# Ledger of designs, part 1: VH-VL binders against Carboxypeptidase Z (CPZ)

Every score and structure here is a prediction.

Target 1, 134 residues: Carboxypeptidase Z (CPZ), of Homo sapiens (Human) (q66k79r27to160)
Amino acid sequence: NPAGECHRPPAADSATCVDLQLRTCSDAAYNHTTFPNLLQHRSWEVVEASSEYILLSVLHQLLEGQCNPDLRLLGCAVLAPRCEGGWVRRPCRHICEGLREVCQPAFDAIDMAWPYFLDCHRYFTREDEGCYDP
Unless a header shows other numbers, all headers, positions and changes below count from the first letter of the chain; antibody chains are not in Kabat numbers.
ipSAE, averaged over its two directions, is called F for ESMFold2-Fast, E for ESMFold2 and O for OpenDDE. V2 adds 0.75 times the mean of E and O to 0.25 times the DockQ between the complexes of E and O.
[cut] marks letters that were taken out.
The coordinates of atoms that the task and the answers printed are left out; those that the model quotes come from them. Centres of patches stay.

## First folded at step 7 (VH-VL)

Design G6
Fold by OpenDDE, look of step 7:
Structure G6 (fold): chain C 134 residues (1-134), chain A 122 residues (1-122), chain B 112 residues (1-112)
Amino acid sequence: as target 1 above (134 residues)
Amino acid sequence: QVQLVQSGAEVKKPGATVKISCKVSGGTFSSYAMHWVQQAPGKGLEWMGRIIPIFGTAKYDPKFQGRVTITADTSTDTAYMELSSLRSEDTAVYYCARGDYDFPYSYGMDVWGQGTLVTVSS
Amino acid sequence: DIVMTQSPDSLAVSLGERATINCKSSQSVLYSSNNKNYLAWYQQKPGQPPKLLIYWASTRESGVPDRFSGSGSGTDFTLTISSLQAEDVAVYYCQQYYSTWTFGQGTKLEQL
């Protein structure tokens, strides 16, 4: 569990943008992402094989449609971060925290913990840092 | 070609337990959810539950909750449906059916087993 | 749970004629994110498992004849067979797979 570090990432990083090609995130509001993603995955093969992506792909069925698409899109913001104008855009922490509050009962209902890759403190940024709403 | 092959017909007494298997061949097992559907003679289709093998998590229809157990063995690409405390009303054909668990791309149940007849009689 | 209701329960149609089966869901099965209806149609012949005909309300499964078509959105859906063939005699089921999985009660299509 990589949840050992509680450091907040910067709001934006310089990056080379590539076309978003992720099945579970095909309905994201943006069309470009970058590598490495916020979990330091460096290729689509690594992303698609990751436990994080697999979890996102089954979330609707696990939670019986609850919190979809918001929660899934939140995950997409981490696994395939938004890339614009040569910069990686990071999702807003308050959006993550709000969704966690709303969706926590759904996770509790199936005895599942909040996903570690949706750690609001670790992968999401504050409003004053230029974050976006995924 | 992907095929689902179910175990053979069963005859059980009331109160007994039946366990049916569904083996996947010609395709991936862990990339899909496996559903179980009941069909009583001359009646419609009723969803019983499903399992996502990669997670081992099962979901059941409340009608069968407490009596049905769905499991999956990823090493043998086989799903199982166990129904306990059998009643005469459980006499039916039981189908396994494959479905995509990735919701945005899910498109129903595209591959079905041949069905397993379970007869419950005293 | 979303309840699926088909109409009619049974239908007799002459060969070459149009057959229409309706399906209503108690709740919308339209997914706003991709604007797809998570509604499927199945055909079942005696002694056989169901066969997927239509998914996403209007997309034909591979190998399904063109005479089969699905339409509708939200809560109201229709399966149409433009010209009934003898091999089309079967029971047809609609199914929602938006939230859990529920089937309609089925419609028996017979040849008149």
Scores: ipSAE 0.385, ipTM 0.815, lowest interface PAE 1.2, mean pLDDT 93
Fold by ESMFold2, look of step 8:
Structure G6 (fold): chain C 134 residues (1-134), chain A 122 residues (1-122), chain B 112 residues (1-112)
Amino acid sequence: as target 1 above (134 residues)
Amino acid sequence: QVQLVQSGAEVKKPGATVKISCKVSGGTFSSYAMHWVQQAPGKGLEWMGRIIPIFGTAKYDPKFQGRVTITADTSTDTAYMELSSLRSEDTAVYYCARGDYDFPYSYGMDVWGQGTLVTVSS
Amino acid sequence: DIVMTQSPDSLAVSLGERATINCKSSQSVLYSSNNKNYLAWYQQKPGQPPKLLIYWASTRESGVPDRFSGSGSGTDFTLTISSLQAEDVAVYYCQQYYSTWTFGQGTKLEQL
């Protein structure tokens, strides 16, 4: 702590911010993201062809409107993480944990496993680490 | 120009099964949900079910659950609806229709087939 | 499941006059994330498939004349034809596509 000046740690990942261009995520509360994303996809073409994105695009229909928009927007924050001022923010772990608790029964009802890319301990961070609350 | 072309009219006896095809041309097949809609003579439109070909899942209205099967063949861009255990009240025109499954940008059923008349009589 | 109810069942209107058709859903069809109502209107003429007129409650499909307009939000919706033309004689259906896909029972619009 030099000479009593306060400092603010940088965001976890820094990058060049680009326009968010995923129609499934068009209602996200932010407009900019970055590549590679949290799943290491490097282009819109790769994201749009991915099984992860396809799942999000059918999610409302698959769960009959349950858990949406919240779960879809959580997935969007993994595939297109918020990028602001050159800083990337991971989505919050506690939001993921809360949604899993509420939404797991809807997945069980259709015999579908919880999506791997929504693993709350891999792609999500704690509040004291500066997470994004989608 | 996207077109949905259905198979021709059919006459069936009670207890039989009918299978109607719906071929998509001039557009993307797998990027949309395919719906089936029943319209009995002088009656309104009734949704039967849909399939999302890219995910391979079908969903049915409870009224038809157990008698209807909806499938898709992405190699021929064709959806099918099969209705079994036919009764005289199943006499109707059957439509296929296309709609978005990606909810934030979806806008109803924008393209319809010409309809297929199924007559069930003894 | 969301039940759709139209009124009236039948309506007769003189050419050039205004026609109004109402549609009520048993549950809201408003999606909070984008503030859009997932409600469509269709026109069906005898021997023809339905044709999409309006989506998102108030957005006209391409090629639909501007005498057709949709309004309402949540559970109560209206289709208005501002000046009836002879070719507008048809049956009109509302439909929700928020959760599953259900149609109203239809409204037959006739020329007086």
Scores: ipSAE 0.508, ipTM 0.816, lowest interface PAE 2.2, mean pLDDT 89
Fold by OpenDDE, look of step 10:
Structure G6 (fold): chain C 134 residues (1-134), chain A 122 residues (1-122), chain B 112 residues (1-112)
Amino acid sequence: as target 1 above (134 residues)
Amino acid sequence: QVQLVQSGAEVKKPGATVKISCKVSGGTFSSYAMHWVQQAPGKGLEWMGRIIPIFGTAKYDPKFQGRVTITADTSTDTAYMELSSLRSEDTAVYYCARGDYDFPYSYGMDVWGQGTLVTVSS
Amino acid sequence: DIVMTQSPDSLAVSLGERATINCKSSQSVLYSSNNKNYLAWYQQKPGQPPKLLIYWASTRESGVPDRFSGSGSGTDFTLTISSLQAEDVAVYYCQQYYSTWTFGQGTKLEQL
């Protein structure tokens, strides 16, 4: 596990950490997550059956290899958020915004909107809030 | 063991439409993507498209885009491939094949149907 | 689209001898995140559907004999049959599944 913060960051939520057991996110930089995730899914069964997870799992194929693994890992940060020391860690908004800027043309090319669960404003936090780079 | 069973051979005239079915037995239907592959007589394999049943989204090869429609019925564990505006060049064996939709853990097409011969002739 | 090119188109090999089939992709099919090559090999006998032999360039599918092996990385790949058996007579296809799915044109392996 990466070095975790001993103190609660401003944007962190108290949580019970569990082992990360999501196949498409197995290469994430962290090994622990929590329920509910940032989309309020409360079990692995719900996550794996969700349209968000399915989209994430086929994202590489949809975009023909563009913007991965960064975009997939960004999604993983939402579907299986990082949990350290009893706190949920949130990914950095500027990373999300940067990837959106770079990857938007790839989505436009296939007439697909930016995924709602990758809303940079809704699920991501600022640098001063103790965010991390997924 | 998992098996894919396809519908029987078809004979069509040019301009007609054919719809082939592929039923999954002995395993999960919704946990995999279903691919369709064309093979003209004495020729190689050509990927036509695929569907992820639980997501309902199909992807097609540009060669077949506009003429092919792939659908899935999760209630019957059956995938369908519809090819319209048939031409003599569409005479081929069509295969359905199962594959993992989860990249990066995909490992090719591990289970295949027996194939369906479609003959297009005037 | 990634184009797959096999060589040779056909070859004849004596029983017990080594058979080698090459496959080249127009773009790399190596995924940097896990260092796996998204390349598969299929065997097809007359009147039968293709059978998966090798995936991730070098991993044998369950039930595939040890005499079959895959090697290579990036854009160049090889299928090797160390000692040809009579039942190995077939057409072999490489396939990339890194970006969409594309097959090589096939290689016909015959017994000499």
Scores: ipSAE 0.277, ipTM 0.778, lowest interface PAE 1.2, mean pLDDT 92
Fold by OpenDDE, look of step 11:
Structure G6 (fold): chain C 134 residues (1-134), chain A 122 residues (1-122), chain B 112 residues (1-112)
Amino acid sequence: as target 1 above (134 residues)
Amino acid sequence: QVQLVQSGAEVKKPGATVKISCKVSGGTFSSYAMHWVQQAPGKGLEWMGRIIPIFGTAKYDPKFQGRVTITADTSTDTAYMELSSLRSEDTAVYYCARGDYDFPYSYGMDVWGQGTLVTVSS
Amino acid sequence: DIVMTQSPDSLAVSLGERATINCKSSQSVLYSSNNKNYLAWYQQKPGQPPKLLIYWASTRESGVPDRFSGSGSGTDFTLTISSLQAEDVAVYYCQQYYSTWTFGQGTKLEQL
C-alpha cells in the first residue's frame, strides 16, 4: 500500500501517484495521476495513442466548441484520474449524467454516440461514495 | 515521410458521379482527419468535408451536403470522396489534406495530396 | 459560418522588401480554454497544392523559413515576409479551423 493505510476510502483505490503529464488535460484541477488509469492504460504512450485521448484532442473540432471544457475535463478524469495521498479519486456520476443530458444533442447532431469511456455507470461513482467534481 | 497520393484525373458528364481516392503512405492514417478541398480553376480553396477514420465520422460543408460522401478504409489507409449529381460548376481540382490532431503539436492541414482534376462537360 | 477576409487581394513587392498580408475573421477564432488562435496560413504556387506555413496564428511549420511570421489574435491576423525572395511569389490563404474550416479568398503576391 503506497499510502500506508489499512482501510481504503470510498470511491478511492490504492495507487502510486505521479505527476500529471497529459497536455490535453493540463488545465485539470489536480496535478497528480496514476497508472493504470480507469481504462487500464499503463503508460503515457498508451494513453496518448488511445482512441479516447484522440477523441478528447479533437473534441473542440467535433462539437464546434460545445460542451467544452467540461466534457473534456470529464474525459481527463478517466484517462488521467486524480491521485491524492496514495489514492485514486473517482469523478462523480451525477456530473457525468448531467453533462450527458446537456451535451447529447451535440453528439446526435453529428451522428456520434456518447463516448464509451464516458460511461457514467462504469467509470464514475456516486456522491455518497466520496467522488469529486472534475 | 508522409505522402498522400490521389487517384487520376476524371472526365464526367453532368449528372454523373465521381469517386476520388487518397492513399496515405509513410505515416499513420487512422489518428488523423482527412479533409477534402475543392478549387475551381483560378479560384480559391473551399472546404468540402472531413472524416476521422478511427471513428468513421464525417462532417460536410452545407454547400455540398447531400451530394458528397466521404469514407475511409483503415485497412488500406485510403480515404474516398464521392460527389454525385455532377454539374459543370464542379469542374475543379480536388485535394485531400491531412489534418494533424497529434495534440499539442501541429494543427491545420499539414500534408496535401497532389490534387485530382475533375472535368464535368457535356 | 466564420467568414475569412484577406487584404489586399493582390500586392507587388520588390525583392528584399517587407510583404504584409492581413486576414480578418467574422468571429473570434481564439479558444478561451487553451488560449490559442485556430488560424493557419498557406502558400500555394501554380500547379501545386497548398503548403502549410503557419498554424496557431504564429507558429511556423517545420522547414518554413524564418522570414515568414504570423501575428494577431481574436479576429485580426497578419502574415509577414520580412524580406521577399523570388520563390515567395505565390497565392497566400488564411484559414480558420475554429468552427469547421474556411479559407480567405487568397492574396496574390507578385514581385515588383
Scores: ipSAE 0.018, ipTM 0.636, lowest interface PAE 7.8, mean pLDDT 89
Fold by ESMFold2, look of step 7:
Structure G6 (fold): chain C 134 residues (1-134), chain A 122 residues (1-122), chain B 112 residues (1-112)
Amino acid sequence: as target 1 above (134 residues)
Amino acid sequence: QVQLVQSGAEVKKPGATVKISCKVSGGTFSSYAMHWVQQAPGKGLEWMGRIIPIFGTAKYDPKFQGRVTITADTSTDTAYMELSSLRSEDTAVYYCARGDYDFPYSYGMDVWGQGTLVTVSS
Amino acid sequence: DIVMTQSPDSLAVSLGERATINCKSSQSVLYSSNNKNYLAWYQQKPGQPPKLLIYWASTRESGVPDRFSGSGSGTDFTLTISSLQAEDVAVYYCQQYYSTWTFGQGTKLEQL
């Protein structure tokens, strides 16, 4: 708006970006992440011991290659969120929702519920908020 | 340095059950899937199934489903394969082998046990 | 399930000559995020367990001589031994490890 004299500054999203060091996420399209992650894990030791990371590390084998790499990389965006130039990027909600629809049969085949840490409305954001495709 | 050491050869009658152990030494047990492979005399390799010890789940080839049970004991770093209702066609060498389940870094079956001969005769 | 088919079933090659073994999968074993083919080659000599030679279709396992090479992508793969040595007489297996872990039927390589 040309009113011009004051504008709404963006909220501060400062973060310290660190090297992504998770083997399960080594093929992510980005190389830097931050702590705490979207599940509030505060160190590599906590992430690597978490049930969420363990599930992600076995997921390809459990689903016999179905939905992967996309589903595994979706989970990586929660456990090791993309960090660029001191800013955290959130993954797109519509990607999460699309994968859930496509992948639900694979989870049904092994009698496994959709993982709680892949809640599309909790950890994923809309395109008009500047999300990215993991 | 990593070794997979299997239990010794066995002779069984038809209808019996065999249980083979595979102990991992000199390396990490819980970071790998443990696979079992059958090889009949003069024949090729057939995958029987695997277990992922850290997650505790096993998967079997349909050819063996219902007769094979694969388990792991993380306190002893040992995997087991039990084959029931033995037939003469089950006479084979049985191998354990490890593979990394963390898919981007999987190299196939990189370490194999020495094999266990099971002879089924009547 | 992915079916693996090797050709030929048996091959005789003179020492110092080139040996080639083909492997075909019923479905692609290419992983899109890293562009790796999850295809392995094993060597097995009588009375011994299989030995991993090649993984990711073309990456040589540590300690495997340079005369062994793998090539191909998607569904069609080749193992090549550039100059056969007597110790290379063995049975060779391809294997996919993209989805479950299935082996080809094997190719017996003999000295001509």
Scores: ipSAE 0.549, ipTM 0.831, lowest interface PAE 2.0, mean pLDDT 89

Design G6
Fold by ESMFold2, look of step 10:
Structure G6 (fold): chain C 134 residues (1-134), chain A 122 residues (1-122), chain B 112 residues (1-112)
Amino acid sequence: as target 1 above (134 residues)
Amino acid sequence: QVQLVQSGAEVKKPGATVKISCKVSGGTFSSYAMHWVQQAPGKGLEWMGRIIPIFGTAKYDPKFQGRVTITADTSTDTAYMELSSLRSEDTAVYYCARGDYDFPYSYGMDVWGQGTLVTVSS
Amino acid sequence: DIVMTQSPDSLAVSLGERATINCKSSQSVLYSSNNKNYLAWYQQKPGQPPKLLIYWASTRESGVPDRFSGSGSGTDFTLTISSLQAEDVAVYYCQQYYSTWTFGQGTKLEQL
């Protein structure tokens, strides 16, 4: 739906929002996220040491400026998902699918597989479930 | 104080190979890209390639692709550049330089090595 | 590949006068997300490695005198030395670091 916001689910889905503190994601359009993130990281130290975050930090140079900033910000929405009013919004699947179509040739050019944490059906959700459009 | 210290000057014959080291001291090695730049006598700066040690990938300028190999050893904080099939036009000073690989925060090449003269003579 | 072209190739300027060096990129080096131009300027004196003067097109590196300034956006950039000093005699290079790392051909600045 056009509102796009999830209603507060049972207590298991509630979240405590914290300040977003990832340098590579500092230009995201939101300022709050939660732990654990969608990859189950539980601290900034764990996120910053992760192979997923390291990939995002080199992505611009790796793809020679292609797909930047859109793909990096999509990955940021997985590692630091938007948190607002005690609720976490997963990034939108259709945005992931669109970026994959546009960006897949850049990954093919360097013989690199599409990153697993950007699998559009694993960490991304439908528009009618209130997804975030990064 | 971060410092990049390169290996000493080399004299080589055409067809030989040279390998230059660049050791980082007084700073973080794995958080930066390491670049190699060629400067022929009286000429400008030419980018040869770079490595991102924490990710382990190198990228080369097409001019040098196939003749240059750039590597890094994170246990010794040292980058290496190997240039093979040397020609007389490879006579140059070779610089290493660092730059932040996290693109939004990159300031260009902020620290440079002292340079290594390679002379290729018949 | 982004090609960097400087003009002029050589410039002679009297002490105390203004020096202007131009740099053009074949493609934009502006990063729309933060509105910064990934363009650097370097100074190189004989027998020395290059020294970073300016990054993000207009931000002076620490310790660089205020007489050095950078301007421009997108594809057109300028380095200005407002009042030339004898120590400013050098070769100046622009460089883009938006996609890869490419240098202009250099501009030799000499005292007239």
Scores: ipSAE 0.444, ipTM 0.800, lowest interface PAE 2.7, mean pLDDT 89

## First folded at step 8 (VH-VL; from G6 with heavy chain T57I)

Design H1
Fold by OpenDDE, look of step 10:
Structure H1 (fold): chain C 134 residues (1-134), chain A 122 residues (1-122), chain B 112 residues (1-112)
Amino acid sequence: as target 1 above (134 residues)
Amino acid sequence: QVQLVQSGAEVKKPGATVKISCKVSGGTFSSYAMHWVQQAPGKGLEWMGRIIPIFGIAKYDPKFQGRVTITADTSTDTAYMELSSLRSEDTAVYYCARGDYDFPYSYGMDVWGQGTLVTVSS
Amino acid sequence: DIVMTQSPDSLAVSLGERATINCKSSQSVLYSSNNKNYLAWYQQKPGQPPKLLIYWASTRESGVPDRFSGSGSGTDFTLTISSLQAEDVAVYYCQQYYSTWTFGQGTKLEQL
């Protein structure tokens, strides 16, 4: 559990932490996030209006409960990134890749592509970079 | 307050197609899923399917799969339910009902239309 | 699909007396992440659409009288009317909305 870290991990960015106020991510393992998020959204209004957030909100219904809450929380790590000690924490790439492998059939079943904002290479970091498991 | 207003009663022959509308007023259309529920005379409630208007993605109960089509027009805040190859057994009141699509915060179907009677008879 | 089964099919209760309706799901509708049961109760009077009474197994919808209460967890649920009023005569349905949406067959509550 990386909670309570006071030092900047290699992949972390300096940030001002704010209270997490995102309904579909309320069960995240952390209580603080920051703006801009990993998609460069700069306010709750923008996040909540985004297609990415809406997709996370409907994931349970779209996938008939498959891959949740893990997939939703993975998305939350991007839309409302974890913020601790003035640093943005990034989720682990191997977790993303593992979930993609397991959950890809569920997306295929509904003719939906893997979400672009869950690009494991783009938004997630390696283990040696101080990532966390969302 | 939010209201769902459905189109009027329909009388159809077997084999025909019926299309019912459900218009949302007094609230947001795209922030909720729209469900359709069938109730035959003197019988219980049966879920037919739902649509998420923002994505236009519909899901159907297997019982109605292949005969039912649910659509949404976000420009008019109206959902539609089309049922084809009508049978006498399709004689029923059809309800549209609003539901939150955001799991885990969904809380059932909180707003209902007044219902539309469809009568299928030769 | 999760199958919902209510009991009894019909119930007659005197005014002022307690009414109890049971609902059983074929699978658990408890979400482990938030410990909430995705179970709702509806009231339907003749010629009217259903009305949401209870959601998350035990939370009353706004405007619902205190005499209505929901209880249970997992697969077994109960709707209780502590003191039956004349306006409570109706058909009651349980519904799971954990995985897709399915209704119980309904329970007709009549005045004795």
Scores: ipSAE 0.351, ipTM 0.790, lowest interface PAE 1.2, mean pLDDT 92
Fold by ESMFold2, look of step 10:
Structure H1 (fold): chain C 134 residues (1-134), chain A 122 residues (1-122), chain B 112 residues (1-112)
Amino acid sequence: as target 1 above (134 residues)
Amino acid sequence: QVQLVQSGAEVKKPGATVKISCKVSGGTFSSYAMHWVQQAPGKGLEWMGRIIPIFGIAKYDPKFQGRVTITADTSTDTAYMELSSLRSEDTAVYYCARGDYDFPYSYGMDVWGQGTLVTVSS
Amino acid sequence: DIVMTQSPDSLAVSLGERATINCKSSQSVLYSSNNKNYLAWYQQKPGQPPKLLIYWASTRESGVPDRFSGSGSGTDFTLTISSLQAEDVAVYYCQQYYSTWTFGQGTKLEQL
């Protein structure tokens, strides 16, 4: 009977949830996000022009199908974090760490650094703090 | 209307190098991958490679690896394909074609250049 | 790498009759996340570049007549021309664009 998991995000001011409107993230398991996003982008126009979004859009072809959809959807959770009933959930750190371990060789093969916005200790939280598992 | 305009036909000797250009007009360059496709006379289409211009990263089919170099110049919206150590079997029409690299929205190679005939003889 | 094999290599069809071209891939081109097959069909007439007809296995490109249809999933795909027109005489190629970009060897469609 004693539950060990907390699935609620950390306490924060209520957020206004808006429709997710990113082509590259159209297969995300959620439909609502908020602004500013975790990178402090404040509009769809800014996100769509960003190098971070452009990287996600090319990722499947760049890594020859490796790490998709998981890595792309992880990045989507940074650029368009899940918003439910006014609450924003950060993506899970342990998912980021696992994907980095599996996917790092694919980045090494093309001499590309791990993307800065997928730094597992900056934009990702622990499961016991109520993270989103993309 | 988006157009891919290729450089003109070339006649080359065996052992030479050819460099073909492909300029994008009437549309965006940086949001697409640029592909190069070989078609020998009376034969089918063979993918040679592609470049993702915004990242400058090229990938090549193994049978052309080592002889082909694909580059892009985002300031002039132009992609280039260079084929070295030419031999008679390289006589073909060479096409550039664009493809949307935004994977959920990718719908194949939707715009093609007019083709560039390269003849390797004598 | 994914090998694409078309059949037949050529066929001749009378005007108004159905033409059927098959394409097989050595590996699945179905992306499980969105359930789309990354398979395209192209038409090429002599002296012209290829023209995109079908993408995602069954979606017609804008301006393509409805007599052209694509079907299949995973590794087995079909292009059908329901009622052949004279302007449909061409070579047809399938192509996967899931991982790399590989063409089938082509199918030459002629008018009987």
Scores: ipSAE 0.296, ipTM 0.761, lowest interface PAE 4.0, mean pLDDT 88

